# Designs tried in a protein design chat: VH-VL binders against Prefoldin subunit 4 (PFD4). Part 18

Target 1, 129 residues: Prefoldin subunit 4 (PFD4), of Arabidopsis thaliana (Mouse-ear cress) (q9m4b5)
Amino acid sequence: MQQQGSKSGSEMEVTWEDQQNINIFSRLNNRVHDLDDDIKSAKEKCENLEDAGNELILADEEMVRFQIGEVFAHVPRDDVETKIEEMKEATCKSLEKLEQEKESIVTQMAALKKVLYAKFKDSINLEED
Key: E = the ipSAE of ESMFold2; O = the ipSAE of OpenDDE; V2 = 0.75 times the mean of E and O plus 0.25 times the DockQ between their complexes.

## First folded at step 7 (VH-VL; framework fv_ifinatamab)

Design e2 (from n6 with heavy chain F55W L103S; at its last look DockQ between E and O 0.58; V2 from the best seeds 0.00; counts 0 for: pae O 2.4 > 2)
Fold by OpenDDE, look of step 7:
Structure e2 (fold): chain C 129 residues (1-129), chain A 120 residues (1-120), chain B 106 residues (1-106)
Amino acid sequence: as target 1 above (129 residues)
Amino acid sequence: QVQLVQSGAEVKKPGSSVKVSCKASGGTFSRYTMHWVRQAPGQGLEWMGYIIPIWGKAKYNEKFKGRVTITADESTSTAYMELSSLRSEDTAVYYCARDSGYSYGSFDYWGQGTLVTVSS
Amino acid sequence: EIVLTQSPATLSLSPGERATLSCRASSSVNYMHWYQQKPGQAPRPLIYDASNRATGIPARFSGSGSGTDFTLTISSLEPEDFAVYYCQQHSYFPPTFGQGTKVEIK
């Protein structure tokens, strides 16, 4: 009498809550990608402004021709200096906010990962390639 | 080709204000500083001020003692010059002129001019 | 402000003759620009940065100079060259213009 051990493959039922968690994770993941792009852009802008500031320091002329982004300006040096400082301040503040948001989202994603992996184990992949 | 088109001639009374417009086409408005220059009848050219559209900041000739306001609307690629407390001496042709961007403080394109006549 | 003085005030010449216009600055400037203005028209750029012809400007127009002394030269006057010529600086704030030189037909 060969006892055929019924491998009851317990098909893990995806609950409504599970689906919501997966959806939230996906949305957060997309937002992180957007934030990464924004952060990269902000960093680049900050660097450009810093370079511009350094170049300005080397300029001895009262009137300077300066390119900031796509803008060509021929203006008093002090005006450019003031503008660069303002732009730096704004960009840095923006960057900080973006980084904070990203950190918050990453934390949330980590929590969701923990819950989802606990339930689905190897049946779900939440890792980016 | 870049073109600057200004608003039409104005007749004003002393003490009133005038606002002249300059619409740019054929180029990127926000990339260039826009200047305003006036010319009294039979006289030379006088610089009034400029606006950097993308920055939203203007600078003026101190000779006008705060009577001049220069603004820009990037959405319509239009610069404006408002002159208040008008006097007979303000009778002139007013020009918008674009900074060339590649030479040091040259003006490469000019509007056709707007005659403002101040008379009692 | 930088004062630009142009000379002569009026230059009376015949077609084919050479015209020499002077612009003197009250202080040394790095660059000087020249404009042509015909009656009833807006100024148009002629020379950039002392010696560079603007787009579309004939070869008969040339500029030279540095420091405080600048010169616009028309090698051979054409009928369409009779106009008022202005020098302009923007090395210092505010930008300023010369009073103009009128080139008229003799």
Scores: ipSAE 0.274, ipTM 0.734, lowest interface PAE 1.8, mean pLDDT 91
Fold by ESMFold2, look of step 8:
Structure e2 (fold): chain C 129 residues (1-129), chain A 120 residues (1-120), chain B 106 residues (1-106)
Amino acid sequence: as target 1 above (129 residues)
Amino acid sequence: QVQLVQSGAEVKKPGSSVKVSCKASGGTFSRYTMHWVRQAPGQGLEWMGYIIPIWGKAKYNEKFKGRVTITADESTSTAYMELSSLRSEDTAVYYCARDSGYSYGSFDYWGQGTLVTVSS
Amino acid sequence: EIVLTQSPATLSLSPGERATLSCRASSSVNYMHWYQQKPGQAPRPLIYDASNRATGIPARFSGSGSGTDFTLTISSLEPEDFAVYYCQQHSYFPPTFGQGTKVEIK
């Protein structure tokens, strides 16, 4: 039921707390990689939407063809501008949320890295190549 | 292969509303713009509005002053046009017509038409 | 909005003759579309983007023109070609149609 107190031991002795910190670091590392993928996708979507908006500036015609999947919609330029801005706003909000979560996780990993390297030194490797 | 089938003819009194349906088959519905066009007896064609079903937003001919509502149901591949505050001058055949999705605004498929007669 | 004026209003011709239908826009448009409507039927696509034949349209139908002046030509009229023809633009919002040219048998 009750855990026993941690005894003093050598740096090669792994306490329950040390094991939990290692496990947490591993879980956070996996989450960061998932977040990096999601952030990359969201950034690409935002860049693509900005590029589409810039191409709209170059168009001379009042009506434009806007791609929806594999079909072109033939619509007024003003309506496309509105749609692109809606899509950019939604994507930017999603990206901000993802980046906030990543920042929190990276900070937590940095704190764990400091603790684990201070105790285990060359016995562990927490770095990504 | 694409076919647009509209609801049947209607007889309406002035001041009432009519809702015409247009069911698409044999092709993709949600990404193609659907237009509504009417033709009074012995007259030409008059554009009423369109909807892009996947956007869920419609755009209208200002002539109708907000009397037209165009909607789409992606799950049934059906577009609807509702005309309210009917007058005798609204007596016409109402067509749905699909934007081609590749031309500069031509309509490649048309429904068979729905006759709406408004009389007192 | 763009007004499309078709001429003539009525074109009375015999089978085998050439029909030339005009559509004039009130301002320059980039593309014109043409439809055929037979009695009791929905409009049928003929020509899109000024000069491209729609699916299933025979070679006797051709479209030409640019700017404000567009033409539909039927090189040799067949009995099934006696109908009303409409031009339509959507280079500018809203889409508009011409008032039609009736091609009737003489």
Scores: ipSAE 0.437, ipTM 0.773, lowest interface PAE 2.1, mean pLDDT 89
ESMFold2, look of step 7: ipSAE 0.169; ipTM 0.688
ESMFold2 (binder alone), look of step 7: mean pLDDT 91; pTM 0.942
ESMFold2 (binder alone), look of step 8: mean pLDDT 91; pTM 0.941
OpenDDE, look of step 8: ipSAE 0.159; ipTM 0.721

Design e3 (from n6 with heavy chain I54F L103S; at its last look DockQ between E and O 0.70; V2 from the best seeds 0.00; counts 0 for: pae O 3.2 > 2, SAP .502 > .496)
Fold by ESMFold2, look of step 7:
Structure e3 (fold): chain C 129 residues (1-129), chain A 120 residues (1-120), chain B 106 residues (1-106)
Amino acid sequence: as target 1 above (129 residues)
Amino acid sequence: QVQLVQSGAEVKKPGSSVKVSCKASGGTFSRYTMHWVRQAPGQGLEWMGYIIPFFGKAKYNEKFKGRVTITADESTSTAYMELSSLRSEDTAVYYCARDSGYSYGSFDYWGQGTLVTVSS
Amino acid sequence: EIVLTQSPATLSLSPGERATLSCRASSSVNYMHWYQQKPGQAPRPLIYDASNRATGIPARFSGSGSGTDFTLTISSLEPEDFAVYYCQQHSYFPPTFGQGTKVEIK
């Protein structure tokens, strides 16, 4: 007739609330991986902007060739310094927000781990390899 | 290929303002410096200012002392030059011109020019 | 600002002759650019960075010079070469133009 799954004792029965917690954990774990990629990219951008600012200090010229993608712009030194600092500030703020979101999510995941392990013990594995 | 198309000729009264547009096609608008250059009848070329849309700020020839405002609209790839408090000596053809992005400050594409006549 | 002085103001020459146009900067610049302009037209790029021909510019046009003295040479004038020629710099802010040399038919 129809195919049916089996279940393990009443202690391991999954409730609606349990399913919500497991689904939330999985979603948060995926988000942490996305955040790790975004954080790495933002850190690299911040480092590149710091390097560009340091190179500008050493250049000692009135006009600077500033690269925007494949295009060079011929720009007064002071304007480039201002732009680099603006970009560093924006990147730093973005990075701080990403790191704060990651901390919040890791804390939420830790709380969910505690609840799920308390109920399911050896029946569940929430750890990353 | 790259083209710069400017708005049409205008006749203005002294003391009024004019805003000339320059629409770019065939390139990445935000990365290139856009210059404005004018030429009075029978005269040479006079640089007015530029904008680099990436930087979001314009720089100007001090001769105009705040009468010129240059802006850019990245969504339409259009640069604008507004000249206020018009005088008869502002009668000229106004050009937009793009910095090449590979040379040391040459302009590789020019708009067709916009004649602005200031007549009482 | 850098003042560019072009000389002569007018060159009267015949087709086939060699034209030599001068642009002198008030202080040293790294690169000079040149444009051709005919009546009713926008300037046409000729030479960038002192010596490089712009796209579509025939080999009879050449540029040379450094420091304060720059030259545009037209090795053998063609009928379409009679026009006004401008030099321009942006080695220093602001960009500036010379006042032009008119090359006219004799």
Scores: ipSAE 0.387, ipTM 0.750, lowest interface PAE 2.5, mean pLDDT 88
Fold by OpenDDE, look of step 7:
Structure e3 (fold): chain C 129 residues (1-129), chain A 120 residues (1-120), chain B 106 residues (1-106)
Amino acid sequence: as target 1 above (129 residues)
Amino acid sequence: QVQLVQSGAEVKKPGSSVKVSCKASGGTFSRYTMHWVRQAPGQGLEWMGYIIPFFGKAKYNEKFKGRVTITADESTSTAYMELSSLRSEDTAVYYCARDSGYSYGSFDYWGQGTLVTVSS
Amino acid sequence: EIVLTQSPATLSLSPGERATLSCRASSSVNYMHWYQQKPGQAPRPLIYDASNRATGIPARFSGSGSGTDFTLTISSLEPEDFAVYYCQQHSYFPPTFGQGTKVEIK
């Protein structure tokens, strides 16, 4: 009498709530990627502005050539200095906000991961390759 | 092609103010310095001031002793020059001129000019 | 401010002749620009940075010079070249123009 062990594969039923959590996680994950790009861009801008400021300090000329995109402006050094400082301040503030938002989202994602992994275990993969 | 179009001719009394506009098309207004240059009848060219929309600040020729105000509206790509306390000597054609952005302080495009006549 | 002095004040020549215009700065400048102005019209650029022709400017126009002395040359005058010519600097604030040289038909 071969006892056929009925492998009752308990098909884990995905509830509406589960689906919502997965959807939220996906949206948050996408936002994190966007934020990463924005943060990278902001950091690069900050660095460029710092470099520009340093270059300006080394310049002895009263009138300097300042690049705006693909266009150059010939302006007094003091005006450029003021603008660089303003741009730095604005960029740094923006960067801080972006980082704070990212931190908040990452925290939310971590909480969702706990819930989803608790239910689905190895049947779900929420890790980024 | 870049084009600068200025407002029409003005007749003003001494002591009054005049505001001339210069609308730019065919380029990125915020990236280019806009200059104002005037020319009295039969005379040469005199630089008045400029604005860099990107900076949001203007610089002026000190000869005008604070009578000149230059502004820019990026939304309409328009630069303005206001001259106050007008005198007969202020009778001139006023030009807006765009900095080329290539060479140091060269002007590549000019408005058609605005005649301002100051007469009693 | 930098004072630009142009010479001569008036240059009377015939079509086909060579025109030589001078612009002298009160102090050394890094760049000099030239403009042409016809009666009733706005100035138009001719030469940038002492020697570079602006877009659309014929080859008969050339510029040279450095420091305090700059020259605009028209190798062979055409009828449309009779106008007033201005030099201009913006190496120092404020930007300034020369008083102009009138090229007229002899």
Scores: ipSAE 0.133, ipTM 0.717, lowest interface PAE 2.2, mean pLDDT 91
ESMFold2 (binder alone), look of step 7: mean pLDDT 91; pTM 0.941
ESMFold2, look of step 8: ipSAE 0.384; ipTM 0.757
ESMFold2 (binder alone), look of step 8: mean pLDDT 91; pTM 0.941
OpenDDE, look of step 8: ipSAE 0.028; ipTM 0.680

Design e4 (from n6 with heavy chain L103S, light chain H90Y F93W; at its last look DockQ between E and O 0.01; V2 from the best seeds 0.00; counts 0 for: pae E 3.2 > 2, placed apart)
Fold by OpenDDE, look of step 7:
Structure e4 (fold): chain C 129 residues (1-129), chain A 120 residues (1-120), chain B 106 residues (1-106)
Amino acid sequence: as target 1 above (129 residues)
Amino acid sequence: QVQLVQSGAEVKKPGSSVKVSCKASGGTFSRYTMHWVRQAPGQGLEWMGYIIPIFGKAKYNEKFKGRVTITADESTSTAYMELSSLRSEDTAVYYCARDSGYSYGSFDYWGQGTLVTVSS
Amino acid sequence: EIVLTQSPATLSLSPGERATLSCRASSSVNYMHWYQQKPGQAPRPLIYDASNRATGIPARFSGSGSGTDFTLTISSLEPEDFAVYYCQQYSYWPPTFGQGTKVEIK
């Protein structure tokens, strides 16, 4: 609370709050990058599961090859259908949560940017990270 | 993953100066406050100061009476701590620690430490 | 400056036992953090803001408290938990640490 810094060569004071806002912004920005990777991965998984489901619908076999971890097994088609749907639902829900988190973080970052740029103007760059 | 790598151990004479470096990798540098904390042998932790690289501004523990200078090089993502007029009591392991940005005033990543020995 | 007093100085316990560490501030603080330090290693974050576990910290670690009194609890000590624990405040200038509590094996 009682911390202050000053920019080198500038008379502008960096308050404790400013310091915290910058740190928070940086943390959030890093999180967005992580979320982007996670979202991409989740989307791909969701799409793959959807495709697998579609292919399974077209399959005539009663027993189908299904991967469990690192092992392939032959299991009843209807069991695989159920499993794929469950996995898809779970994955897609996870994706939705990731996207919501990203949206929330982006909103927070925008607010922080507004505050920081209002004070420091061109003295800081919060872009392109 | 974020890593803070510090320079190697130093042996100094009383009255001399030491400059310890802390290189950050695996994340942003300029927008995070970098702190310096020391620990005398068998003793607790003592906060020395910090720098905000993006502003080039540092703050210090007044206990050191202006003997400490903290700087940062954004181009190399490296923070520096220089301690002058060394005394035997300055013998300690010196750590750089990054502000977490998660909770106000917390440190998340620490350097491995740099032992500075001051002896005549 | 804010003085943080930790107690006890040393806590001798056996694996599986409950550890309770205290940190008292000379004045009310808004944010209290805990760190763990093992011999020959740098401190690592344990608890943020009195009660939030840092990333990767097991559930057996918990924090509580407000104002001037804070507590770190280890519900069941594991062999790797024997270390020194520090509380830290940064609400007031300058940031300060407690003197530490050593949790050692009985």
Scores: ipSAE 0.614, ipTM 0.851, lowest interface PAE 0.8, mean pLDDT 93
Fold by ESMFold2, look of step 7:
Structure e4 (fold): chain C 129 residues (1-129), chain A 120 residues (1-120), chain B 106 residues (1-106)
Amino acid sequence: as target 1 above (129 residues)
Amino acid sequence: QVQLVQSGAEVKKPGSSVKVSCKASGGTFSRYTMHWVRQAPGQGLEWMGYIIPIFGKAKYNEKFKGRVTITADESTSTAYMELSSLRSEDTAVYYCARDSGYSYGSFDYWGQGTLVTVSS
Amino acid sequence: EIVLTQSPATLSLSPGERATLSCRASSSVNYMHWYQQKPGQAPRPLIYDASNRATGIPARFSGSGSGTDFTLTISSLEPEDFAVYYCQQYSYWPPTFGQGTKVEIK
């Protein structure tokens, strides 16, 4: 949110309710930016786990080296496949939750934007550069 | 320096259970696979199972028919092996051994061993 | 599971002699590991991944082999080398050990 203050002497008075709506919009906008970062990270993790799972199915080795930080675990392929599937399910579920929250917040911001622009027209800027 | 310290010797009756502990120090416990290996008097080494603490579940040698339970406590850096329905042939020294984390399945550190004697 | 057969079962030698220990796998394995064990002690790592010496192991110990046939060689026996030696694989689940070769003083 950018507040330019270009029309501080408007005939319309800014009520307490108007100020609360502007503050809510700003808070929601900050949350969307945080969600975008979290969604990007979760998408990358989901894609990496999908790639790892596909590599395992193509390899056909019975034992694999699974990296845990700086340490390799030497484990049966089936156990690594199970672990990767568990991690994918958890990450993708988390991603779905994040995307649902973003959609809800964007919808609320759109509603606030309509109310505030209807009242203040060009005296307020709720758009990002 | 990595060190594995096991609990003390135990004398047990047939049909009972024993739980041996293995406390790790000097390294990252949760990332390393911990194996359990036993050795009957005058005999060779027999692998029993392992746990990777961060995976949460253990895998076992089928020879023991579900009598072995291996667990880990990350907060104390301690692995445990419990053997139930003890028989006289379970008399052995029980070792914990750490997978090296860089080889193809060698064990680089071993506990001092815990003698479990099962007698009527 | 992979059966490891060590030979000979007992090797009677004097200090200064060369020891050659064999480990034969029932099926081809990619890597073999070796341990030394003295009475009343835990096994000590010697060789990992067929030919690499573990930390602190002297150069007189060497490992070689591939497929089904692996060898541990001690080029010149020292008094502290008289012990039991085990091979171990984990190329296939589950890990298995050979039955051991005892190296004893003649």
Scores: ipSAE 0.304, ipTM 0.701, lowest interface PAE 3.2, mean pLDDT 88
ESMFold2 (binder alone), look of step 7: mean pLDDT 92; pTM 0.943

Design e5 (from n6 with heavy chain T33A K57R L103S; at its last look DockQ between E and O 0.67; V2 from the best seeds 0.00; counts 0 for: pae E 10.2 > 2)
Fold by OpenDDE, look of step 7:
Structure e5 (fold): chain C 129 residues (1-129), chain A 120 residues (1-120), chain B 106 residues (1-106)
Amino acid sequence: as target 1 above (129 residues)
Amino acid sequence: QVQLVQSGAEVKKPGSSVKVSCKASGGTFSRYAMHWVRQAPGQGLEWMGYIIPIFGRAKYNEKFKGRVTITADESTSTAYMELSSLRSEDTAVYYCARDSGYSYGSFDYWGQGTLVTVSS
Amino acid sequence: EIVLTQSPATLSLSPGERATLSCRASSSVNYMHWYQQKPGQAPRPLIYDASNRATGIPARFSGSGSGTDFTLTISSLEPEDFAVYYCQQHSYFPPTFGQGTKVEIK
């Protein structure tokens, strides 16, 4: 009598807690994408400001042409220097905050991944392509 | 087409203050420096100061010794020039003038001017 | 500050004649601009960067010069050209104007 071991495929029941963890992970993941965009933008701004500063150093004129978007203004060099420095400081500080937030979120996501993969194993995919 | 429209003529007593407005239309306001220039009767042009609205910071001719305050409201595309401690010699037509943003330090559009008369 | 000295103070000419206006700076400037002002009106741009006509300015107006010496020329005066002309610099802070040259009808 070959006891056909009934492979009781125990369909793992998703609990309320599981669903919450998945939802939180999804929200955090979306936030990371937003942060990536913001970080990229901030870095670009920082770079642009640095370039502007370098160009200003090369300028020998008291009055300089300063670019604001697609428009130029003519202002004293010292005003531009001050503004660039202020903008750089603000942008760098903002960038640091964004990076810290991202790091925190990534850490949280890692913890959630551990919990979710432990339960669902190959039944769930939390990896981004 | 860009147009700068200034507030009406003012008559003031010595020691008082006057605030002149300049509303811009037909173009971008925030990215262009707005200058103020005055002209006493029968005299030449004198630069007073400027503001870059997007920066929110103004710079002034030191000759006015802190009597001039230039501000801008981006929401209304309006620049303001306030002159305090008025004297008889402050009687003049006051102009707002937009920086061209193209040529180095030129003014491309001007307001119609505001006459400020200071008399006892 | 940069002092701009215009000469002559008054230029009396007849329509059709050539007008030559001078502007001298106390120090070398990179750019010089010219404005026209008619009685009771605001100044309007005439010449940018020493030699570039502003939009709508007739070809009879021309500018030249560099360093400290700049010139505005009207090749043939029209009746509407009788006005006061100002040179202006913004190479150095603060921006400054010349005292003006009045072109009047003879």
Scores: ipSAE 0.017, ipTM 0.646, lowest interface PAE 5.3, mean pLDDT 88
Fold by ESMFold2, look of step 7:
Parts: structure tokens; C-alpha cells; sequence
Structure e5 (fold): chain C 129 residues (1-129), chain A 120 residues (1-120), chain B 106 residues (1-106)
């Protein structure tokens, strides 16, 4: 360490490394917002599949209407139950991957915040309103 | 408009197999159940089985279990029915028919039929 | 499985007359479908879900009924209506057809 910690970020030159760190932080922040939307969508899919499975338990029919895209198909109840379980497993795995990516990115952003605030203090604002 | 076009008539010997195709056009293929129904000369309609291509699983009339295989090829919008160990009683017109999707199990489009004749 | 019994086996009528075709299910079904078939042709969709006319079917065709008893009515027979008529259900697996009612000219 060759400099005192009293140096103000506004008095210091912004280096190329500093610009790279700020740019990386901005890109990661944008990715977190995209992930939040994707995670919300995946959670809603999981909830809808759970609700569909519960509705089948309450049904008395052997044949049910099952939505495939914009069209309903008249299919055996057991086939629909099997398909719903397959879809739940796939969706939950996708959700887990999205949440793991978000956690990794938030950790990287926290590390960058420490570096940038240590140098620039009150001269930058990396917090969201 | 939806059309179902089946393969041509066949003459077969007892003990052999036949594979009938049903090509769909003018509509969605993968999300509609495709049924197979046969009609012996002068007789009524007999349901054989179905497949929903996106599910990839077929269901069969137990009368034909072990002799009927129903498959679908999404890339060509074509369903197939194969009947093995043919007997003279299998002489019939074989139809493909699409589940309507807007009703509770009606068939809204039918192929033109494929005559399969089994004789020695 | 659900057995569908159609009656009568044959209706002999003249053009202009009213045809009434019956289909009885061995146990209650939610919906019944009807088809018309002429010699050498595939079945033609006629009525679905007991009472709805299929696309392009004239108003003289109507369906009614519920439970175990279903009826197809042709209010005034036209020459092109002489054919065999089948009922069909898929409320319960497997799908089944009635044996048919032939409507023939007297």
C-alpha cells in the first residue's frame, strides 16, 4: 500500500481498469434484471403445473381436456398426470439454474462494489433507488 | 382447410403385415389426436387406437393389442398404422380421423380410407 | 366399455318425412356425436357434443338427449339424406360407435 486512505474519488484519475470495473458492474446489473423476469416466469409455470396436478386429483373423469398450445386434446387422465410431472421436473431444473446464475452474479457485483466504493467513496453511486 | 390423405389400397396374404399412412395438411398436426378406425365390408365402424404426436404415446383397442402399432412423424405431418399377423377378418377399409380439439371426443376430419384385402 | 345401441336398424321413409334415430348408451355419457356415411365414402361429421351441428350441416339436422338416451332428428328428408348414421362417444375410454341406422328410401 503506497497511498493514504484519505484520497477522494473525485480527486483521483479514473483509470482504464476503473472504467472496465464500472462497465462490468453495469452489464451484470442488467443481467440480474433479466434474470428476475425469467425467474418470475419460471415460478409461475411451476405453480400452474402444481395447480393442474391438484385439479386432476379432484376430477372424476377418465378422459380430460388437456391444453396443448391453443387447442385442447381429449386424453386419458393418467397420460396427462404423467406429462404434468415431466413438465414440473424440467421447469424446476430450469428454475434452479436461473437462481444459481443470479446468486453468482450478485456475488460478483458485491465484490465490485467493494473495490469501487473503496476507491471512489461518495463520488459514485452503485445502489438502485 | 384440413385434409387427411391416406396411402393406396393393398392386397396382402395371411400372416403378413400392412402399414397405412395418413398425411395431414392445411392445419396443425402435432397437437391433435389421430385415430384409426376400420370398417369391414357391410359392417360398422370399429375403433383401433390413437396417437397424439406431441405426447409420443399411442393407445390401443385391446382387441388389437400386440398386432397394431401406431406412430407419428411430426416432420412430415404423417401418422402410420401397422397391423401385423394379418387374417382374412382384417379385410376392411382403414380410416384415419382427427380428434376435433373443440369438442369432447368427436372426429372432425377423416381420411379417404385405405382398402386392405387379405386373401390367399 | 360403453356399448351404444342404435334403433331402429333400418328406417324406410320417403323424401319430406321426418326421421328420428335413437342411440342408447349402456351407462350415462356426457356427450354424443353423430356421423353420416354413404357407400364408398368416409363418415361425415354431423352433430357433436349431442346438439351442435358440424360445419356446413343443414339446419334440418338436429341432435338432442343426455345421459343414456340420445336422438338425431332430420326434420324433412332430402334425397341426399338416405345413408347410414352412426353415434359415437368418447366421454369414456375407449371411443365406441353404435352399430348404425340405415335410412333408406321407401
Amino acid sequence: as target 1 above (129 residues)
Amino acid sequence: QVQLVQSGAEVKKPGSSVKVSCKASGGTFSRYAMHWVRQAPGQGLEWMGYIIPIFGRAKYNEKFKGRVTITADESTSTAYMELSSLRSEDTAVYYCARDSGYSYGSFDYWGQGTLVTVSS
Amino acid sequence: EIVLTQSPATLSLSPGERATLSCRASSSVNYMHWYQQKPGQAPRPLIYDASNRATGIPARFSGSGSGTDFTLTISSLEPEDFAVYYCQQHSYFPPTFGQGTKVEIK
Scores: ipSAE 0.006, ipTM 0.601, lowest interface PAE 10.2, mean pLDDT 85
ESMFold2 (binder alone), look of step 7: mean pLDDT 92; pTM 0.944

